# Ledger of designs, part 6: VHH binders against Uncharacterized protein YOR238W

Target 1, 303 residues: Uncharacterized protein YOR238W, of Saccharomyces cerevisiae (q08634)
Amino acid sequence: MDEKVELILVPCHSIWKSSSHPSDNSVNLGQLPEYWHLAPFQYEGNDHLAFIKHGLTAIKLLLQRFDTATVIFSGSQTKKEAGAISEAQSYYFLFEKLIRYVMSNDNIDVPNFDNELRLLLKEVKNLLSSQNVNVDELFYGGSITTEEFSLDSFDNLIYSIYRFEEVNKKFPQKITIIGFAFKMPRFISCHAKAIDYPQSNITYIGIDPKPANYNQTQLSKYYDDLVQMEDKNALSLFSSDWYATKDRLLTKKRSRNPFNRTAPYAQNIFCKENGKRIEGIEDDEEYFETKIKCKMPWSSPRQ
Short names: E, the ipSAE of ESMFold2; O, the ipSAE of OpenDDE; V2, 0.75 times the mean of E and O plus 0.25 times the DockQ between their complexes.

## First folded at step 1 (VHH)

Design q4 (framework vhh_7qbe_3; at its last look DockQ between E and O 0.83; V2 from the best seeds 0.00; counts 0 for: pae E 3.9 > 2, grease 27.4 > 24.2)
Fold by OpenDDE, look of step 2:
Structure q4 (fold): chain B 303 residues (1-303), chain A 117 residues (1-117)
Amino acid sequence: as target 1 above (303 residues)
Amino acid sequence: QLQLVESGGGLVQAGGSLRLSCTASGSDYAMGWFRQGPGKEREFVASISWSGGSTYYADSVKGRFTISRDNAKNTLYLQMNSLKSEDTAVYYCAAGEWYSDLSYDYWGKGTRVTVSS
């Protein structure tokens, strides 16, 4: 049948509350912050709208590449208060609901969506209509799926690659990542390198949060702060801890796993004999050279 | 493992004021307050950036509540003025690293605020 060769990866950043109901009996399509399990810092930038943009962009691309692409929402069960639901699952169901909404309504103007989201919805609807796509086939036919074990961005990439293989019985030849623009460096310069995936075969589409009613100076400061914190809390750490096996990154991962999930994919590249992920890699470079380089299914032979 | 401890809750009359505190170590965390009233879901109240330079409030508390932090004392504050019966809730302190990876935050055990009519 179809030759799936492209992974469209959406790293998740929160959990959508499917059971949340608006007081005005409107439809919950994730348009309000209270429909999400947001961290304190995610309110200022209206991050929830960015999440929706990520997913819709992924679906848009999928529809343009239906024969060759698979969308994977990636994120584990990270919130105790949300229950045993993964970020990936919540995204999957949100966008199923959203796509069904789009296909069943002439007016697709969702309150609290910005102009960018309105445009995306229109584009997606046009693609669905022009291609006569069955929504059930789109979501249940294998074109959209979940990776539910990732605890950080490194996991998002590597576990989604293996999830892709589970579904399509082949590893992806190219990857398109849709996420925050300020996180692009960690994916391209750190994670892809660490797993020996060719950087030339990765495309990153960045969509950032946007605070409301900020002037240019305020916005500039906001984005500068994001870049600074990204560097301090993630990029610098992954630069010295490629595989997140050392103190700070490992601690973060553990803290994001309140339901004690174990990733089945870990055994493929970073597993001890007992099936547990390796911890405390002393020399990441040495580990890469001896265990990873030119040894992965997607590795290119190097002379 | 960041531990958050709230204090300052209690009984107050409508129209009165109360100041909540939360002890949290480290200036690298964005912090915020949430609350959960009787029979209600937990809701966002206010947040403050790691530097303290940016604040955000729920519409229901704008103009009445002020969030602030003292990084030297590792303390987060919530000044609550013009309190209403609707403000009755358990207030929770939360802290999280800015965009470090997947969304994760630390939570306190909460402090109860009761506003009487």
Scores: ipSAE 0.450, ipTM 0.780, lowest interface PAE 1.3, mean pLDDT 90
Fold by ESMFold2, look of step 2:
Structure q4 (fold): chain B 303 residues (1-303), chain A 117 residues (1-117)
Amino acid sequence: as target 1 above (303 residues)
Amino acid sequence: QLQLVESGGGLVQAGGSLRLSCTASGSDYAMGWFRQGPGKEREFVASISWSGGSTYYADSVKGRFTISRDNAKNTLYLQMNSLKSEDTAVYYCAAGEWYSDLSYDYWGKGTRVTVSS
């Protein structure tokens, strides 16, 4: 039997509106911002195109290592106005629709995709053809699944590790995260360290948002602002709240859970016996040293 | 917890102008305007970066509406010119923490704009 050893993790950032119909008789493939439940800041950078690049990159990597990897889209039911659909499930639906569309059509020139996205789509189509992997096997054969309970980036990592074990009966030996490049430090320097995941076994592939028609000065300022706000709103907070159990990060988590989801990963050390989150860890360093370090199934042995 | 308070809605004749305001309790947010007409889905109108240097507009309002912000007053504005009957809607102020991992959407309660012929 094939043995799955690699988690390819796609943290999700929005919900695709599958029921939205184009007014011009074209097909909704996520190419326009109005096909998504976007926050105000997600328009300038065409973030919706980055979401599609993240998922297609994950599928490309999966096709190159089909026998040993599992792709997990990760994100909960975070938008009341979207109903009881998770970010992860909406990504799954979108990529199945997109891949079936391009494999069933000679012309795959999707309006409003940028050049990077068009090339990536062509690469995925070519890999499916050359690897002789049909779309049913790709999506229904156990190689792509969802994690639908994450409420922040710490959850994206830890819940997807447990989801991988749930479906494959072992913890991942290798993790590849595909997300925004500016978010890499929170995943690698905060989250992975906080759960004692070996740094040599985790890789981050970053694809940032891309504003259209910016000159070099505008582009530099845009990315400088990204880094500044990432530091202010996330990285510095996780530096003093490693497990997201304290005031500001916990309040953000609670606000993203309008449908009161509770993750089913009972062996997760960050959940109580009743499945609810542990809150209010007072001393994160002591918690790590006493509960986490060299004690996780994925920890390196003490030497 | 961010609080958003809209004002400036009302009745205006087609071709006229109206200025909406939204006062926020903080300034670290990307902010925007959305609208919902009777029996329609909520639609994006305009957004602005936290610094005020970058704006984005829906096609239906380009050239007629201008979004701006005054961070010293923690206030978001929408200047609406050349108003049409199709612009009749409840206008909502919205904010999100700029580049947070999972956006928490903050919404005002809305202000009604009615455009008469």
Scores: ipSAE 0.358, ipTM 0.728, lowest interface PAE 3.9, mean pLDDT 87
Fold by ESMFold2-Fast, scan of step 1:
Structure q4 (fold): chain B 303 residues (1-303), chain A 117 residues (1-117)
Amino acid sequence: as target 1 above (303 residues)
Amino acid sequence: QLQLVESGGGLVQAGGSLRLSCTASGSDYAMGWFRQGPGKEREFVASISWSGGSTYYADSVKGRFTISRDNAKNTLYLQMNSLKSEDTAVYYCAAGEWYSDLSYDYWGKGTRVTVSS
């Protein structure tokens, strides 16, 4: 087996309700919106189906690169009503359940999955079967793991890099991010740049939400609103607050932390020794030049 | 910091109408209504995008309820027509960032709607 060199990052966006039991003989595989702790904006696009596509795509890539990649689900304990369960942990449990379902059933037709999910699930089943994959080894062997302290997309990237090093004892030489296509600009142009991670070593795979039964005009309007709100609520803010240490981004981050989680990563330069995050960086460009540029472990020419 | 305050609930006869309102500290959010009936889990009712250009409804309320917003007043509305006994619930206003990374929920304390038959 080769050493682990690639981080396959899945930013999480919700918490799956693992304890939700259907009133009939059906199985909860996250296929209905009521099986998730969804925000109001996540219903129209069937966002829960996009979450499942992200995770299955990550597992598909892992199976194609099993001995060289690690999948990390990234997301903290962000919902008081869900209790002390992280977004990342809930994804991990869902995908373990889904893969075991796929391997124990001949008919893998899951009701309410769309055609894209059905094809992806069949591809994953074929890879698992052709490689004689041990499901316990896949989930318990360290090839799929969680990062449970991220409160925003900047955290998703930097904390998953530190988590990868914690698990594999080295930093990733390559990163593949699987998330919403409309979020690609913030990861590539803002977050990777802010931490001096080589952009040439990052691949982004974008899978967006898809409203059911919309015509082309309705879809166009939906995606236009999506991009406009992404710019207003995230991209424009990260352009002037690279490290989310100020004003609106810091306020958002605090509101997403009802259980007061603190990141335990020893090499995290954005946290103090007591686990508290660095706040109030007045000049992000100066901070980058003096503290970040050519000083990160991944800034090495060998990366 | 975001505060959501619902109003407009009350007692109404079956077939009647009510309009619920929710005031927010800002209009940067996708907004929605959820409800929780006696002995039931909280369920989705309707959502509206920041621009008001996109709306989505639970099948149980389609054609009867209308969601709208006035961003100048930072107010969300739910017009409820042809009310049924099954609509009896506490109605919650919710706000979330429109695809702004980790989903986070701001919730009001709710307003009670009782439909008598």
Scores: ipSAE 0.451, ipTM 0.773, lowest interface PAE 2.8, mean pLDDT 87
ESMFold2 (binder alone), look of step 2: mean pLDDT 82; pTM 0.843
ESMFold2-Fast, scan of step 4: ipSAE 0.370; ipTM 0.730

Design q5 (framework vhh_7qbe_3)
Fold by ESMFold2-Fast, scan of step 1:
Formats: sequence, structure tokens, C-alpha cells
Structure q5 (fold): chain B 303 residues (1-303), chain A 119 residues (1-119)
Amino acid sequence: as target 1 above (303 residues)
Amino acid sequence: QLQLVESGGGLVQAGGSLRLSCTASGRTYAMGWFRQGPGKEREFVASISGSGGSTYYADSVKGRFTISRDNAKNTLYLQMNSLKSEDTAVYYCAATYSWGTLTYSYDYWGKGTRVTVSS
């Protein structure tokens, strides 16, 4: 067996409604916004189509790096109305259903998918066919798994690293993050730095939401607004609260945890002995220098 | 196959401005600028999505540098304003020929253009 060295991380942003059934006998493959538990801000850009692009891109990369990579969908049980199903588990179920659909049909044009999804599905179908991939082996063989305790993007990174070690018995030497392009700065400049993970060992693949029927001017304004809101509501906050242990980030985190879930990772230095995540760090720079810097299993150049 | 050629580097005084260009021999999707200063590792500067709709900057250059692209000309630009001695580096253009990507690990790299900021 080849050594698993690469974590392909897909941060999740919603919960797919697997029980939603179309009235017209079409198949629910997440292609309509009503098939997801979307927040109001996720409609304009058709965020649900971006979620599907993220997962398909992860599967494409896995097929190209099967012996060395593990795909991890990351996200907790964040919606009371969805019940005890995590964002991560819902993505896993959706992508298993979608891949089985693609392999069982000659026509891979899913209604309501955009042109980018259509091209990506063709690429994935071609890789599955050319490599004679067994779908059961793809989903049940340990190459695709879930991390179900993350409540924010910092958790997505650190908990997926610990989840990778649970599955493969080694920490990842390389991480590929597939998410929204507008969120790249927080992962690279804030989260990777905060845990002392070498930036040179991270690849970020960014796929943004895309509003339908917008002209160039409307698209430019939409993306400028996304970047500005990201800076105001997340990036600036993580710059002064590296570990999301202070208000306002902590309040956001708590609001996403209706089932009061706690991370089970025994080696996780960001959790207390009772499994609760560390809160209220007074000086993040001091904490980093004394507890994190050059002390992590992934710290460069030291183990 | 894809070639990237940077231009526009030179000597400039602190507080000055400089515009870098990068011309690709063919179509690209996501592109970015990286730099390597004397005795330092290569670091990220700025990136831009294939559409040009999303841009990202390192904290050290945010508010001073502007990344842009002209897809019809296969050309990437970096407008550098309020230059500091710390901006002295070889600047590298990077690109992906992959669909739907914006990445810090790029598939194609130029040979670099040197920027020296004196005070």
C-alpha cells in the first residue's frame, strides 16, 4: 500500500436535503436551491452549485492521486431543522448518489447544472471509466471520509488534519483545500499560520459562486461585495482572534452548534481534556509562540 | 507548453510606483504574483481568478498593490504603489491551465523580474 500523504479538504457550507422529492419524477442531485438548507446570502450566487463543484473537483483530484490522497468533507451538525445529520455526511451522501447516477446513465446532463458543472461531470465520468473504478471501493474503501465536528473554517482545517491522522495513522504532509476562492486568504494567511502548518505545503483551489444572467459589470460588483463582506465579517476577525476563542467569532461558532457537539480528537491540543475546545485566549501571539510555533507534528523543519 | 514572461521591473525610490506585466503564450485560468526577497523564501503577493472577479492580497501589500488582467491579451498586471524597501524582490508570475481554479500552488511559473526599492 502506498503511503497516504495528502489531505484533500472540502469545507462544507450547507446540508443537502436527501429526502426532498421532485413532483416531476426527476432525481434530486442537489441541483436546485430548495434541495439545500441555504442561508439567505447563499441564493444570489447559486452557492449550492459551487458546493457541488467543490466535491466533484475533490473527487477528480482523488482519481488522479488515488494511492496518496484522502478526501475529507468537513462540517458539523449545524441545522436543527435538518436533524442529526452533519454538513459533511450530507455531502458524502450527495456525491455517492451523483457518481452512481453518472455511471448508470449515458446522458450526464443534469437539469439546472451550469456549463462548468457539465464539463466537470464529463471529466469525472471519463476518469472513472478510463480507470475502471468501482464506485463501492471509491466510497467505502477509506479514500473518501467525513469530519463532522467543525463549526468554522479554523475547525475545518485543524479538525480535518486530526481526522486524517485517525484514518491514515499519519499527519498529512500536503493539504489541498477546495473551497470558495474569496475565502482563500483566511485559510492561508490566518488558519495555516495559526497552527504552524507550512504554507508551501498547501494548495488552495478556489471555486466561487456564479450568479446566473449577470453581465460583466454586475459580476464585478457581486465579487467585489463578496470580498468586502468577507474582510468585514471574517478575515478581519480572524486576524485578531486566531483561534476563534473570543467574541464575535465564538458567538457565531456557538450559534452553529444546536446539538452541542464536541470534537473527539484525543491528540487535539486545541481541546481540553473533556473534549471542549479552548476558549478565551487572551494573547494569540503569545499562545502561538509558546504553545504552537515549532511544536506541532507538522511544523517545519521540526516534527 | 505554456510560457510566462514577466516585465516592468527596475530600480525605484521608496514611495514610488511600478507596474509589472506578465504575458502568457496561451490561455490561462487563475493567475498570481509571488516574490522572493534577498535571504527569504518565496512568498505570495496577490492572485486573481480566471474571470477577474475575485482578487486576493497578502496583508503586507493590501491597499498598496492592485492585481488585474486582460484576458483578450493573455496578460496579467501588478500595479505597485507606495513602494517600501521591504518590497525589494524578484517578482514571479504564476498560472494554472486548470479549469475552475485559483491556487497558491501554480502549474506554470515565469523566470521573474527584479524590483529594487532604494531609500
Scores: ipSAE 0.005, ipTM 0.355, lowest interface PAE 10.1, mean pLDDT 85

Design q6 (from q5 with T96G Y97L S98Y W99T G100Y T101S L102S T103P Y104W; framework vhh_7qbe_3)
Fold by ESMFold2-Fast, scan of step 1:
Structure q6 (fold): chain B 303 residues (1-303), chain A 119 residues (1-119)
Amino acid sequence: as target 1 above (303 residues)
Amino acid sequence: QLQLVESGGGLVQAGGSLRLSCTASGRTYAMGWFRQGPGKEREFVASISGSGGSTYYADSVKGRFTISRDNAKNTLYLQMNSLKSEDTAVYYCAAGLYTYSSPWSYDYWGKGTRVTVSS
């Protein structure tokens, strides 16, 4: 356990419907939008396929760094209709099912997967076979786990750091985040800075949604709209509410917590003793200077 | 195998402009520019997502440099304005296998193009 130094973080964006099965004879591996609890804005880009690419990329990196890395899927129980299953747990279940499927079948051509997914599946299968890593070791050995209390991207980062310490007894020296490319600025310029985690120790791997059958003009508009909505609904808000403790970000956070869950991380300074998230930080710069800067276990030394 | 070829480097007066280009032998995803000055470590300059919709800059170049791409030509650009003597370096083009938007993770590298900024 003392060799684990890298957190491979997968922020989750939906809940996979494990109990859904098609009326045809295909297996449910998350390949259709109806197999997910998608928000309306997640259909155009086939976001569900990007979710699967994120997780497979994380598993691929883990296999290349098996002795030093831990994969953490991060996301809370955000949907009443899904019941008491978190985004993170649903990803964990999906990837366990998917990897078992590809290891048990010679034909791994999953309908509705694109060429990128097909290649990722083959790469992961080849790595498992060449390194003699069995599927039970991969999923039950502690190298892949869940963080189930995050309600926004700030929580994804900070709670996964504390979850990593809970599992490995040390904080991560390096973080690799695998998510949407259009969300990179909030993780690097807002969240990492807000918690004084060195940017030089963070790698971001961005895999964006990809609309099917769009021409160049339609794709350009889609990605421009994506970046504009990201700025309006997230990046600009996190720039003035670093810790998501007030106004619109707090309202969004509360709406994503239908089961009123509280984070259990003992060393988490952003939670009260009872596990409830702190709220109402009036001056984020003062909070950073007095509580965070050069005071976190991962803080860079002063020059 | 993917090849990256940088061009556009040269001598320029302080306050001047240069445009660097990087042509890839095939499709690329996230791309970036790095530089290494005399006696210094390699440092990040700018990055751009596969779609071109997201860009990130080092603080030392923000407002002066602009990264862009033309995916139809498999070409990455760095427009460098208001050049300073401290911008003198060999500039490297980098590309990721997926959309690696981080300054710290790239799979393919060019051989570099030299930029010298005179006082």
Scores: ipSAE 0.000, ipTM 0.243, lowest interface PAE 14.2, mean pLDDT 85

Design q7 (from q5 with T96H Y97T S98Y W99Y G100I T101G L102S T103S Y104P; framework vhh_7qbe_3)
Fold by ESMFold2-Fast, scan of step 1:
Structure q7 (fold): chain B 303 residues (1-303), chain A 119 residues (1-119)
Amino acid sequence: as target 1 above (303 residues)
Amino acid sequence: QLQLVESGGGLVQAGGSLRLSCTASGRTYAMGWFRQGPGKEREFVASISGSGGSTYYADSVKGRFTISRDNAKNTLYLQMNSLKSEDTAVYYCAAHTYYIGSSPSYDYWGKGTRVTVSS
């Protein structure tokens, strides 16, 4: 057995409604927005289809490097209406259901999937079949797991690194992040930098939402609005609050934690012994220089 | 498989200008420039949306560098003005391909082009 060295990180953005059942003979595979606990802004782009593309792309990569990679779905229990189910757990259940569906059916054309998603499903089915993959081993063997305490994208990265160490007994030497393309700058330029993780050891695979039936002018405006929204509501905020310990980012983080959950990762320096996140860092650059730079398990030269 | 080819690097005196180009072998969505100076980690320089309507810059280059694109030619540009010795680095083109036919998009990187700013 090759040693596990790569974290394939899938930041989660919603909770799949596993208990929702169609009134006909169709199967709930997350293909309709009503099968998810979506925020209002997630409808226009069919964000739910992008979520499914993220997870399938992660599974595709895992199948291509099974012995060296671990897929981690990352996201906490963020919605009172969903109950005590995390974003990460709901993705795990969805992808287990979807892969079992794909392997047990000849016709895998799921209604409401777009063309890119249908072709990705065929690619994954072909890899599973050609490698004679045991689906129980894939989901129960530890190669796909969850990180269930993250409340923002900074947590997605740092908690998944600690979760990877919890599962594999070592920190990842390489990270592949599969998420929205418009969020790439925050992960690469803000989050990786803030924790001193070598940028050269990170690959980002971006898959954006895609509105149906938009002409080129409407698509251009939609993606420009996504990038502007990202800057206003996240990227500019993380530029002045690297660790999400103050101001708007902390307020947003607290609003996403209705069950007051605390992270249990034993080696994490961003949490207190009781699992609560550290707060109130006055000078992020000073904190980085004095507490983080060249001091993390993944810092050069201790990679 | 997307390929990115950078060009336009070279030796330039402090206060001078250079224009970098990056040609993609196919359609791209968002594109950007990153750089790695001697003994430093790779850092973000600038990015541009698929339409060219939105641009972002690192604070260290804002007001001096301008990112642009020509989508008809699948080409990304970085106009670098008022160059400083601190701008000495290998500059890398990066692209997010929105969709390549039937496949989900992937991030791709070029091999880099060297920029040396003499003082």
Scores: ipSAE 0.000, ipTM 0.183, lowest interface PAE 13.9, mean pLDDT 85

Design q8 (from q5 with T96S Y97P S98F W99Y G100T T101Y L102G T103S Y104W S105T; framework vhh_7qbe_3)
Fold by ESMFold2-Fast, scan of step 1:
Structure q8 (fold): chain B 303 residues (1-303), chain A 119 residues (1-119)
Amino acid sequence: as target 1 above (303 residues)
Amino acid sequence: QLQLVESGGGLVQAGGSLRLSCTASGRTYAMGWFRQGPGKEREFVASISGSGGSTYYADSVKGRFTISRDNAKNTLYLQMNSLKSEDTAVYYCAASPFYTYGSWTYDYWGKGTRVTVSS
């Protein structure tokens, strides 16, 4: 009855190991780094806890918006060691498990969750209980879904927009992105601009990794390094390769596609008819001016 | 309940500088500055994460304004340099549990401090 107008986008950054079993009688809810396929740089900040905060925040927003939003977890099958499971699908499975856990238990204290997670989990449980939410309908009714072909943050945005249209038969009028705060500039200043999506219709909620037991000096160094590495390895690269079709960004994209998957979105202008991505755009400004600007379904003044 | 109080507003000539402050009565949240000029809607100016490690600026103020925070004092700052007549507005401090872009996601708002830039 209610039409979907808002995309709540959660870019994924790892694959949860659903088959990992605790050494004690506790349950695997992603609370330990060993429960994830983490890259070396994701340990210091407890990135896995930030992933859980991103998903819980998305579910909280969904519950506050009733039937007007769709949560999309975005990320492809990026790790051979994980098998044929996407980042997006692993997040979906984790949050289904976590929500069922909190609805089945009076005490929702999860070991190794920090204070932010404890607060979020209580808020989500309260919303689920006060609204008498059917958990099966929440996960199987189309309000939470996956986008499983994204290989970088540009793909996260554009493919999730097309996935939203595939599920809801219309493009999102509003996008809320829930991700790392240090990655916000690339989504707002690079990706949204590159596809001509109005910045006024985008909200970004940033939740950063947080090292445990660091003093202020250690935290300052950690976040300074994080911002510098973000600039070096992503932001500066996207400033000169808006669509990730050349050089380092294309090399990174290819390395993240071990199963050679192709995006299925029929209206995706960044893919050829066979699903293979376009490559080698020589002049991104010219491409934007001639192919993108004022030509996208969301480029209209009225959204 | 978190209360936010802005200060530092005033009259300044074009090209001048002002520093705005915002004091929070409690828990450190991600924080931002918004402004509303005469006859205009409220617009985003700058935001800073809870740790202070991540900042973001509206294109209209990049290179001129600097956002910073002192978490020990629960105080947010906005250093405004090279002020233009277009910067004339009531400036609002806002706080959220998360670092945000977009006014509707901020849970707590101050009453505002007026900045007038004349030529």
Scores: ipSAE 0.013, ipTM 0.483, lowest interface PAE 7.1, mean pLDDT 86

Design r1 (framework vhh_rezetamig_d1)
Fold by ESMFold2-Fast, scan of step 1:
Structure r1 (fold): chain B 303 residues (1-303), chain A 123 residues (1-123)
Amino acid sequence: as target 1 above (303 residues)
Amino acid sequence: QLQLQESGPGLVKPSETLSLTCTVSGGSISSGDYYWGWIRQPPGKGLEWIGHIYYSGSTYYNPSLENRVTISVDTSKNQFSLKLSSVTAADTAVYYCARDSYDFWSGYPFDYRGQGTLVTVSS
């Protein structure tokens, strides 16, 4: 029917600098690292190009599933230097600008985009034309929206589920996550399990950063190091702090909240009655067994 | 306690290579928990990231400093080093060595950095 059942989730990783203008009459479409508030580790992989691939892939899927899916960009106001602009809102504005550019141009060659981005842009342009969806309908019709309170990947999943319910009046029956492939294990094995969301109802589409001009030996080493660092600094931490309420994960979460944002989702059980985030869960397995397991609106069994 | 200490010449001639070393104490580079890197601050300007190294020897560099930067690691001495070639007056800055958790939550600045060392490119 016309029922929205699928959440297409894009976890955000940076803030696009919409006010940055090239000196050469070109257009800022996020194609250079200078157009983003990047952390140092994001430069080697050209992470900003991966961010654009994530969003375009989400829009592509949305166009294929327009009546049943909602795209949610997820990420809070995490950078003092960017001002009160969320990661999610900056992605929304970038993709609106990028799609309008693509629809108004016969040649969609954007300098510094790789071949994967060029092919993806052509496919999105073709789908917009063949599905007879105009850009205003795509961005102003409620099929693409933002979740602006997430401070980590656990928040990305749980807050986007609540945001989906806020927009569509129902919880998602299916979730498609479009993010870095090396982050798949934390979403599937940690976050989905921690909230009792059925893993069989989640599809993960992984698009990793790709360093330019690396040979296969250099690429192999880059990805091995990336996976090892992901395990040590995120995956292993989430294994002992399922809800990011303790120790290093809480410290990182608090450092990313310079504007003291709190999630407004009415059904969010991971906030206290006063709207503040839950902190200091002593036994995550006990918390899961007593508060979460078989008690969530999305809990198994599905039948 | 963790301490990072920069060492190297305070004066480098134009066209030569700047060489700096960072000595890490109170923590181990070979633990594999962190990336180790270099940032600089020219007088009256903001911080500029130079590059990072992982204990395995894997490196990544700021593209704007491309072809001039080499970072190396010596896990036996618990040290890592920066070489910046073909220096000009524009490379005059306070240089910091730094630790980065590389967990994709962390933004700039780095988790921990040294006190900094002033390098002047002159004569």
Scores: ipSAE 0.006, ipTM 0.489, lowest interface PAE 9.0, mean pLDDT 86

